# Designs tried in a protein design chat: VH-VL binders against o16374r189to394. Part 1

All scores and structures are predictions.

Target 1, 206 residues: o16374r189to394
Amino acid sequence: KMSICVPALFGNGYDAKRIVEFIELNTLQGIEKIYIYTNQKELDGSMKKTLKYYSDNHKITLIDYTLPFREDGVWYHGQLATVTDCLLRNTGITKYTFFNDFDEFFVPVIKSRTLFETISGLFEDPTIGSQRTALKYINAKIKSAPYSLKNIVSEKRIETRFTKCVVRPEMVFEQGIHHTSRVIQDNYKTVSHGGSLLRVYHYKDK
Structure headers, positions and changes below count from the first letter of each chain, unless a header shows other numbers; antibody chains aren't numbered by Kabat.
ipSAE, averaged over its two directions, is called F for ESMFold2-Fast, E for ESMFold2 and O for OpenDDE. V2 adds 0.75 times the mean of E and O to 0.25 times the DockQ between the complexes of E and O.
[cut] marks letters that were taken out.

## First folded at step 1 (VH-VL)

Design a01
Fold by ESMFold2, look of step 5:
Structure a01 (fold): chain C 206 residues (1-206), chain A 121 residues (1-121), chain B 107 residues (1-107)
Amino acid sequence: as target 1 above (206 residues)
Amino acid sequence: EVQLVESGGGLVQPGRSLRLSCAASGFTFDDYAMHWVRQAPGKGLEWVSAISWNSGSIDYADSVEGRFTISRDNAKNSLYLQMNSLRAEDTAVYYCARDEYDFWSGYLDYWGQGTLVTVSS
Amino acid sequence: DIQMTQSPSSLSASVGDRVTITCRASQGISNYLAWYQQKPGKAPKLLIYAASTLQSGVPSRFSGSGSGTDFTLTISSLQPEDVATYYCQQYDSYPYTFGQGTKVEIK
């Protein structure tokens, strides 16, 4: 099936309701497993309880990690390590693995298709190991309504530097945060998808 | 049946302003994004502007940004284009067109008959 | 901006001929490609969307194919009423862009 890797949950401004929405909406889209990497010592009590609840109910795999760090930049290095670990956890286990943050959702453009149907079509060529999709930024006014294509006000902006990937984990040797760096064999390839079948919505809170 | 009827075109001098209207009927107007597309005489089609169902997302071609303003009034089933600082290059038939989607890109499934704007000294 | 290039710019064919018009996008647009027919003095009319799906009421002699960057419109047997200019248009992202048009005439 499908899984999600959330390679880092850092910061002190996260709302536990946001993580609930992320997990529940992705589960409704057919995501079977969500891997979340965080330094649990830095989480507030509400967030800890929420993550523990979902971990205990086997909806997520919560992974605590601590790396030696310099104060000025270690979080990027920690993210690359978590991305690599999550890729390896999914190799041989899931068909498609998404790499995204809690405020990002992969959504099929064709309303009658499920996420799995859309992804299966994008990977129909067996040599494709990775699909990279650009972000679409969304106005915060949609946060008072349920997530759907009808409730979203999209600002027409595509950001190629801030892209997100869905991969066949068995075909990828080295995964980055915004791209696939290397596939396992020369005859496998990465593809940039322009957004006609699959979009990534990035919600901006006010 | 879907109908889109443009009005407000005419002859105008450079630097002046003109306001186009498009009256919509035969469908639920506020379920759809709307567009203006223009066609200079004897030339091809050029997209001008789009507005989402609720006016929350608006976009313009670079050639008209800052001079043209798209708007809609969903209570009146009407789309508008305010055209300021008109230039000879703005001479065209202006079409009102319906997007398949309310704010995401789709094809233009219905077009009005257009209204001619001529900008000439 | 995604550039759409049509070929040929014009063509002349006999009634009953098979006519093909090509359209190339400057970047991948998957199947988000529409074809429009514009008769002289009239507004454009949608023929095909999603690269290959006929709009309701369009004769079956019209067909579309392609994906990614290369697309074709085919008229299997040209009729006198098909004299028009044909435009392709991408709707993958704003700004929407159109090909320059292909004028189809009868010899």
Scores: ipSAE 0.000, ipTM 0.447, lowest interface PAE 14.0, mean pLDDT 78
Fold by OpenDDE, look of step 2:
Structure a01 (fold): chain C 206 residues (1-206), chain A 121 residues (1-121), chain B 107 residues (1-107)
Amino acid sequence: as target 1 above (206 residues)
Amino acid sequence: EVQLVESGGGLVQPGRSLRLSCAASGFTFDDYAMHWVRQAPGKGLEWVSAISWNSGSIDYADSVEGRFTISRDNAKNSLYLQMNSLRAEDTAVYYCARDEYDFWSGYLDYWGQGTLVTVSS
Amino acid sequence: DIQMTQSPSSLSASVGDRVTITCRASQGISNYLAWYQQKPGKAPKLLIYAASTLQSGVPSRFSGSGSGTDFTLTISSLQPEDVATYYCQQYDSYPYTFGQGTKVEIK
């Protein structure tokens, strides 16, 4: 019913423990499919081993990508390419697809509601194709796992610029990094959620 | 019975500081997010600030951002609002209110009777 | 910010009358709307949440309806104890915002 797309990893300094935490916590939240896009040439040994383990056990779908050139802007274009690929892969397969990084978690604000219940409520209107979700930055000062449980202090304000989206993949034509660019039909809606029921927690290392 | 009792209000000059307190009883305080809402004399309600059960999430209205600080002491079942650089427009009855959920439901099921803050000009 | 506009600002009706208060949001807020009752000199009291869910202990003559941008609070049979100012509040997005209020009086 629910899937996550982790866009292009360009050798960013994620450690293996963070990846484990991401996969395990999202699985506990009811995520059934996790798509991870990586350039294996840029991954360290520990990360490769961890990703391979979960891939071999069918807990994640590991997708290797290579870019033909390394220029300024490749980061942005690479992410868009992988986001688009993941959107298409989920069309007709999953009901809801999340787009977020390893250090970002979609979390229901209401404790008594599951992630699926929360998302179902947000998408009660059949014309809503995307929920642009506000996020909270958390300073990850504690460098021991699990990071999300030990680091609980967020910044004062909700971030509404650098948001992340959950979508109905069959309703989206073009997906951006922080917003849905285009829907397939004119009557479909892209809406913004200010964080009352669902938030993205972004654990910043710096 | 759920009870919320505000205190700390009074007359203060512009530019000064004041600290409000809210004493909670009749429920497990650290299971709920808490809010401050104010009401200027003869005016409507204005949301001021909110804090999650573990203080991990905090938000402010733009009108008070940078001047007010919300905090809580779960061991003392207390909610606080530190108000700095007070302005005349901050004059209001300040209510502490309970959010129905521990994180952020958004609607407030219990309110205190409020404490009046008057900022003289 | 999401602006909440209530209509009317005030009304006077007879005991037993059907009273309707409207709240309009400047943008779609789904059903993330609450209604409060505030009597003179008292703190607000929650009546309705999720646009149409009646808070426990609130009389059944109160009801809420609507979704998206247009919401309605209805008192099916106005009672003397219902004299108060009523406020709608959105909790779709921060900052949370209230309507300007509707004062309800008895003729």
Scores: ipSAE 0.000, ipTM 0.544, lowest interface PAE 12.1, mean pLDDT 88

